# VHH binders against q9y6x5: the designs that were tried, part 39

Target 1, 379 residues: q9y6x5
Amino acid sequence: LPPKLLLVSFDGFRADYLKNYEFPHLQNFIKEGVLVEHVKNVFITKTFPNHYSIVTGLYEESHGIVANSMYDAVTKKHFSDSNDKDPFWWNEAVPIWVTNQLQENRSSAAAMWPGTDVPIHDTISSYFMNYNSSVSFEERLNNITMWLNNSNPPVTFATLYWEEPDASGHKYGPEDKENMSRVLKKIDDLIGDLVQRLKMLGLWENLNVIITSDHGMTQCSQDRLINLDSCIDHSYYTLIDLSPVAAILPKINRTEVYNKLKNCSPHMNVYLKEDIPNRFYYQHNDRIQPIILVADEGWTIVLNESSQKLGDHGYDNSLPSMHPFLAAHGPAFHKGYKHSTINIVDIYPMMCHILGLKPHPNNGTFGHTKCLLVDQWCI

## First folded at step 20 (VHH)

Design hd4
Fold by OpenDDE, fold request of step 25:
Structure hd4 (fold): chain B 379 residues (1-379), chain A 118 residues (1-118)
Amino acid sequence: as target 1 above (379 residues)
Amino acid sequence: EVQLVESGGGVVQPGRSLRLSCAASGFTVSDNWMSWVRQAPGKGLEWIGDIYYGGSRFYNPSLKSLVTISRDDSTNTLYLQMNSLRAEDTAIYYCAKGKNYERAFDIWGKGTLVTVSS
């Protein structure tokens, strides 16, 4: 049988949740598979960019999804969660589901994964759901398992996306033990649903399953705000993205804008585009604005209106609070093996290997995941 | 003692609705996957539907439009709502507890008889 892979994302699942809460279903999954305790994601640590990095193996500057909100100065186009379906934004890379879809006797399926409802390089998954946050996990699970089980050509790569615990993390903050316990229990139960359904259909034994996330969550507070309006008049710039990484498009001389912002707060770093630290790999794309502001962990950039979020993400990708985890199970993976850390871009070449696909040029290192795979030599 | 007790069965006219209950003792319904199964006179067992740990539900396609499975965690009770009942729906209805991560049941109720008759 051709290899099959299901990639599952629970948005905003911080890695250390596994240490601080109980996950009987997920732990059972891990016990029979592998765990990477920490995944270093890409900067900025936001949903669209990191999900696209998982499936392309590229830094954000390379795949072109550089934020959840973007602006292209040449075409005057905008990208946002409510306006994400223009292939213009996605076509700077080739995601793995397209590569898979183009193979003979194979097809791809997707349930709400970012970018999967967009024709990329004139290719779209044979089976997909238009993104709708109101659609239940049950319905998503029904569709994805139906496609995995009954499709012709067979679905060999599928994605499943769920918005929790990110939404709740934003609402309650990651330090709210009472509410987050409830939320994370629900997530664990949904993992149970996934595993049980796959077993009921007889798919489990021959299916590789990866459960991961795009980013973590840090605690925010109304006491940790950076008000830009106190530093610069809004008439001097266009705000493309706000917090915790603000993207600034100057309407006046860039240097003047920079000088007004550079000392705005001791809890915010201000970078000209050319001065963005190399470790972020966040410089070489026209969609990155001339000035970016990066708030310290737990600080929120605001205008006159205060943020209502008690948790947020998007901060420095070296912060542990921003890191997700990766668990996997299936014929390709060892059983009962735990690994300390990988980079999120390393997932792509691993998935390509599992599926027998030739990877596009990418920033991942296949060597980082060899110890997870039964057919590889682990040093 | 671990047991399942079905109730709510009886004689009902065609076109009517009926809700069956399954009271669980000795285990927590929400920590397990549960199922409804029925057996018509002279026929084999027919699967109706399942409800899993997180509440995901799956139904027999032939019955999906007529049935809804739910549970109440506070009372540790499983429910089967049936609408637009037909004569062919006459059967003994069983609730069953699934074995975790398997395709088998480990506990059955005694069943409740539903008779659809004019």
Scores: ipSAE 0.932, ipTM 0.972, lowest interface PAE 0.4, mean pLDDT 96
Fold by ESMFold2, fold request of step 25:
Structure hd4 (fold): chain B 379 residues (1-379), chain A 118 residues (1-118)
Amino acid sequence: as target 1 above (379 residues)
Amino acid sequence: EVQLVESGGGVVQPGRSLRLSCAASGFTVSDNWMSWVRQAPGKGLEWIGDIYYGGSRFYNPSLKSLVTISRDDSTNTLYLQMNSLRAEDTAIYYCAKGKNYERAFDIWGKGTLVTVSS
């Protein structure tokens, strides 16, 4: 009987929400499984890059999805969350659902996970939904459980993506207890729906389920703006991405652009590509622009405008506010085990192990997740 | 005191619509998964559909196009909308409270009879 895995992401679920809010359904899930309290994600701490890191085990420089907005100077191609379908952007890595469905008598299913509606290496998820944020959680859950239950060849790897609490975190900010409490209660109820449905269909005992997220959220303010137009005329560069990590393509001598920016704000670090700190693992890809600007936590880079967001993410991946959590339940996992931290890239080799897949070369460390798994010595 | 009370049953012509209500007391309906079940004369129980904690709904495939489950949390009330009724829909209709994280019911309503006849 082949092992089965469902990978679920609730976008923007900051790790410390678990200690600051009540999650009765998620806590029941954890009680019967495992919890990783902090997952150290990859820089930049944005949605597309981190979701692809989960399913490839690679740093952003290695899988090529280096931001939510990208530009390739050779091909003149642009990438954005509304222009993400060109396989060109995704083809620098092989995500786990491609590897899975190429195995004998296996298929993959997806309900909205980033990249699953793209033919990566001429291979699209065996069953998938085209991305549409208007599709309800109920419909996503119904489709994914239908595919897990009724497919030939059987679906052995499935993904499910939900936009909250990220959307509300941007809108209200993570410090808005009243609104975030309401939003997080709804998310906990949806986790309850997931568990209840899996039990009703008889899938619960033999399905491994991972519930995780891509990043956290930090509070923003109109008092914490970095006005880029005050430091440099926009005719000197092309802006590829703005905040909180700006990607700058110089139109003039890059040293001159760098010098105009380096003293722009004490709350912004300016890096030439070759000077980006090694700990970011964010240098060795042509899609990373010659100059990046990294705002301090809670600061917003703007073009002489106000910001409408009250919360944001994308900051330094060492910041606890950028870290998600991971919870898991199923035959592969211990029951009632709590683990302090893993790296987000460690999730991929763990998933490959659970599914009996040979991992592609990656940046994850299987040893970091051994203590979560019943078939491994925890040393 | 935990109770479920169905209402809205009666005699209805084929092709018509009917909305059943289930008033809950002694517990919060949205903290639980809830269900509608029916029993036609001389038959076993037939599951109609569920509504879960977060509002996700799942239906018996044979009834999916005919029914809609909803709830009103402010009145602690569960609803079953039935459309295009047929003679074979004649049954006692029950609402039930599920046991959380289980496939079982622990509280049943008294039932309300729906008779579909010309």
Scores: ipSAE 0.802, ipTM 0.924, lowest interface PAE 0.7, mean pLDDT 94
Fold by ESMFold2, fold request of step 25:
Structure hd4 (fold): chain B 379 residues (1-379), chain A 118 residues (1-118)
Amino acid sequence: as target 1 above (379 residues)
Amino acid sequence: EVQLVESGGGVVQPGRSLRLSCAASGFTVSDNWMSWVRQAPGKGLEWIGDIYYGGSRFYNPSLKSLVTISRDDSTNTLYLQMNSLRAEDTAIYYCAKGKNYERAFDIWGKGTLVTVSS
């Protein structure tokens, strides 16, 4: 029977939470599988871009989801968390569930993963839930496991997305030990529910399961604000995205806008698009605006003098605080193996290998993940 | 000293509701997956439903609309709410502690008898 894979994301699960909090259920999952302690994600370290990078193997500039808030100057279209369903935004790449379900006698299933309720290249996930954050983990798990167990053609690739610990990380900040301990305990219990349910249904032995995340979280403070209104008049630019990476579309000469911003704060780097560091792989897409502002870790760019968030992400992808982890279990994976690091774009070619799919052109390196897989030699 | 003690059974009129409880000692209920199972007179065991570590619940499809499993972590107690009881719901009701990460139970309660009178 064809190999099966379940890809699970717990949004905003910072890699070092594994060292700093107790995860009995996740540790039991890891003990019988593999752990990658740090996954180097893509810049900007935001939710939509990194979830799409996982399933396409592409840098943001290449797949076109370059932020959670975007503007396309040619079509005049806007993208946001509440306006994300236009296939236009997603069509610069082919995600793995599309490739998978176009194979003979295969289907894909999705519980809330970004993009799975969009008809990308006229193809929507075979089974999916329209995004709704109010749907419980229990219901998402029930739907995914029912689809994995009972579908014709069989579901061979499935995804499950959960909003925590990202939501609580924003609310409390990662340094709030009391609240984050409670949040992370709940998430660990949900991982236990996942594993227990897969075993109860007889899926566990023949299903490959990846548990990962898109980014981490860093502490913010009212003492670390960058007030953009103090540096530049609103009339000189259109604001496409604000913090911690602001996207600025100049209304006047862009060099003049740059010069007004460059000394705004010592805690913010201001880049003309052509000057964005090459290591970000964040330049070659029209959706990247002519000027970006990159706040230092823990700093918040604001238009006024207040902020509601105690934690945030989106910062430089070299920061360890922005990195998630990856754990996996199943017939394709070794048992009891720990690996230090991979790039988030490496997950895609590994998943294609597990599923027997030909990967589309991508930025991942299959060799980086070979040591996780039983059918590969780790040299 | 691990024990499960069911209570709340008795004679009940058809169409009524009944709440069973299962007091656990020697272990923490929420650290384990837990189950309700029943045995009607002269019949085999019938699975009612489970509650897992994070509170996810799964039920026998034939009973799903009639039952609700819950737990109270502050009292270390598991509950079974049964509604619209029928004569065929007459049974001994057991709670059981699952073996973590397995499909098997390792501790059973003594059971509590529910009789649905005609």
Scores: ipSAE 0.785, ipTM 0.920, lowest interface PAE 0.8, mean pLDDT 94

Design hd4
Fold by OpenDDE, fold request of step 21:
Structure hd4 (fold): chain B 379 residues (1-379), chain A 118 residues (1-118)
Amino acid sequence: as target 1 above (379 residues)
Amino acid sequence: EVQLVESGGGVVQPGRSLRLSCAASGFTVSDNWMSWVRQAPGKGLEWIGDIYYGGSRFYNPSLKSLVTISRDDSTNTLYLQMNSLRAEDTAIYYCAKGKNYERAFDIWGKGTLVTVSS
């Protein structure tokens, strides 16, 4: 039988939650598998970009999903969470579920993972759910396990996405121990549901399961606001994305706009596109706007209005608060092994290896994950 | 003392609805996965459905449209809502506590009899 892999994402699960809260179900999962304590994600540290990096192994500049909100100046198209179904945005890369279906006589399945309900390179997941945040975890779990269990051709790659603890992190802030404890307990229980269901169906022993996340969460405050309207008139630019990384499309001379913004706040770095630091790997794409503003950790960029969020993400990907974790279990993985750090783009070549797929060119390093795998030498 | 006690059974006419209760003591229902099973006269045990730790529910496909499992954490009680009852639904209904991460049960109730008759 071909190897099978289920990739699960709990959105906005900050890595250090594992150290600060109790996760009996997840810890049991880890005990029987492997843990990567910190995953360095890609800049910007947002949902759509990082989820696509996981399944492509590419930096955002390469796969073309450079933010949750994008604008293409040539086609005049807009991308957002309410407008994400145009293949135009996704076709700059090939996600693993497409590769899985094209390289082998196999099927892929997806429950709400970003991009899975869109035909990419004229290929859509064999089984998928249209994104709807109102759909319960139960229903998602039912569908994904059904597809894994009785599809023809067999489903060998599947994804499962859940919106928590991100939504709650935004609402309460990650420093709210009382509320976040409650939220994270629910997440752990859902992990229990997942494991229990897989065992009940007899899928557990032969299925590789990865549980990870796209980003962490930083505490925000109404006392840490950067008001752009205080620095520049809104008639001088179009705002493509706002906080914590603002994408600015000038309506006047770019230099003039830059000069008005460069000293707007001591808690915000302003970059011309060509001056974006190389370490971000966030330059070589036309969808990146001429000017970007990067707020310091915990600061919020606003217009003449206040943000209601007490937590946010999207900041510098070197910040520990932005880092998720990765846990895995299955025949491909060791038991009881812990690893300190990997890059989020490293997940793709690992998954390709597990599935026996030839990876597309990517930015990941397979060597970084060798110690997780039973069939590899750990150097 | 660990115990499950079913209640709510009785005689009901076809087409009617019935809600069964399962009161747990000695353990927390929400920390475990729970199940409903039934046994018709002269037949073996039949699985009805499960409710897991996070509240996810799974049902026997043959019964899914007719049953709903729920729980009340405040009262530590498991429920089985049955609708559109038929004569073939006549059985002793049991609630059971599952073993974590296994397909086995470790605690059973004594059962409650449901008779569907005109």
Scores: ipSAE 0.935, ipTM 0.974, lowest interface PAE 0.4, mean pLDDT 96
Fold by OpenDDE, look of step 20:
Structure hd4 (fold): chain B 379 residues (1-379), chain A 118 residues (1-118)
Amino acid sequence: as target 1 above (379 residues)
Amino acid sequence: EVQLVESGGGVVQPGRSLRLSCAASGFTVSDNWMSWVRQAPGKGLEWIGDIYYGGSRFYNPSLKSLVTISRDDSTNTLYLQMNSLRAEDTAIYYCAKGKNYERAFDIWGKGTLVTVSS
């Protein structure tokens, strides 16, 4: 049988949730598979960029999805959650489902994964759902499992996306133990649903399943606000992306804007594009704006309006609070093996290996995941 | 100690709706995957649908449009809503508790008879 892989993302699942809450279903999944305790995601630690990094193996500067909100100065196009369907934004990279689908006797399926409802390089997933947050997990799970089970050509790569615990993390904050316990229990139960359904369909033994997330969540507070209006007049710039990494497009001299912002808060670093730290791999793309503001962990950049979020993400990707986890199960993976850390871009070459796909040039390191795989030598 | 008790069966006319109940004792319905199955006279068991831990539901494609499975956690009860009943829906209806991560049941109800006739 051709290898099959299901990639599942629970948005905003912070890695240390596994240590602080109970996950009987997920723990069972891990017990029979592998766990990477911390996945260092890409900067900025936002949803669209990191999901695309998972499936391309590229840093944001390379795949071109550099934020949830983007602006291209040449075409004057805007990208946002409500405007993400233009292939222009996605075509700077080739996601794995496209690569997979272009192979003979293979097809791809997707349930709500970012970019999967867009023709990328003139290719769209054979099976997909238009993004709709109102669609239940049940429906998504039903479609994915149906496609995995009954498709011809067979679905050999599938993605499943769910918006929790991110939405709840934003609403309650990750430190709200009562509410987050409830939310995370639900997530664990949904993992149970997934596993049970796969077993019932007879797919479990031959299917590789990866459960991961794009980013974590940090606690925010109304006591930790950075008000840009206190530092610079709003008429002097356009805000392309906001908090915790704000993208600034100056309307006046860039240096003047920079000088007004550089000392705005001791809890915010201000970078000219050319001065963005190399460790972020967030410089070499025209879609990155001339000035970037990076708030410290737990601080929120605001204008005159106050933020309602008690949790947020997008911060420095070296922060543990921003890190997701990765668990996997299937014939390609060991059983009962735990690994400390990988980079999120490392997932792509691993998936390509599992599927027997030739990877496009990427920033991942296959060597980082070798110990997870049964067919690889691990020292 | 551990049991399932179906109720709500009876004689109904074609086109009518019926809701069956399955009261669980000795275990929590929401912590288990539950199933409805039926057996028509002279026929084998037919799977109707499942509800899993997180509430995900899956149905027999041939019956999907006619049935809805739900549960009430407060009463620890499983439900089967059936609409537009037909003569061929005449059967004994069973609720069952599944074994976690297995393709087997460990607890069955005694069943409730549903007769659809004019």
Scores: ipSAE 0.920, ipTM 0.968, lowest interface PAE 0.4, mean pLDDT 96
Fold by ESMFold2, fold request of step 21:
Structure hd4 (fold): chain B 379 residues (1-379), chain A 118 residues (1-118)
Amino acid sequence: as target 1 above (379 residues)
Amino acid sequence: EVQLVESGGGVVQPGRSLRLSCAASGFTVSDNWMSWVRQAPGKGLEWIGDIYYGGSRFYNPSLKSLVTISRDDSTNTLYLQMNSLRAEDTAIYYCAKGKNYERAFDIWGKGTLVTVSS
């Protein structure tokens, strides 16, 4: 009988929400399992890249999903939230659900996790939902638990994705205690629904469950704008991605574009691709543009306009506001253990270990997660 | 004082619809998972469906197309909508409060009788 794993993401769940808000259902989950208080994610701290890093164990430059908006100069293809289905974008890595379902007598299931409705290396998740943000958590939970309970070959790896608290974090900002309290209360109730349902179906005792997120959220403001139009004419570049990490494809001499931008704001770092700090692991992929602009925390890059967002993410991955948490429960995990930090790329080799899969080459370190696992010596 | 009180039962013709209510006092329904269960004459208890903390609902597969569970958090009330009623739906209908994180109930209502007949 192979081990089973359910990986759950609540998008944009900042780690310190756990200490600043009440989560009775999530705390009950943590009490009987493990907590990692801070997960250091990958730069840029955006949704598509970090979800793919979780399931590949790779930095963005290595798996090729380097932003939520991308351009490939050779094929002239564009990637965006509304144009993400082309396998071309995903094929630079092998996500864990592909490896899992290629094993004898195993299948994979997915409820909305990024990439699971795409045939990656000609392999699509055995059971999946086409992405649709209007599908309720109830329906996602119903489908995933039905597939876990009643599939042949058995579903041994499953994913479940939910858009909150990210959507509300953008709308209200993480400092809006009134609105975020209501949003986070609802998310805690959905975690309660998950746990209750797994117990009702008899899945709880033999299923490993990871509840995590891709990034956090920081407060933005109308008085923290960086107006690119005041520094450079639109005609000198193509804008591939805007904020908080702008991706700039020069239309004229690259050094000239750099020089027009380098003094644009003291709240923005301007990097030629070769000068991007090594600690970002964000350089060695053709999809990373020749110039990137990295706004300081809480600053928004705009094109001579106001911003509608009161919260954002995508900033430097050293910022605590960009870090999510990880909680887990199941036969593979200790009970009542708290761990300070891991890297988000460490989740992949841990999941491979739990499932008995040989990991592909990756950037994670299994040793960083050993203390979470009952079958490992924690020294 | 913790209490569940069902209402809305009675005699109804086959093919009609009926909505049952379950008023809760002494606790908040949305802090708990809640259930509807029925017992036909001379039969055992039959689970109808649940509604959980965040509003997720799960039904007996044989009844799924015929019933809908809902709640109104502002009135602390649970509902069961039943459609296309048949004589075999004649039963006492109970609402129940679940024990959090368990497969068991700790509080039952008194039940309301639904009779489906011409």
Scores: ipSAE 0.783, ipTM 0.919, lowest interface PAE 0.8, mean pLDDT 94

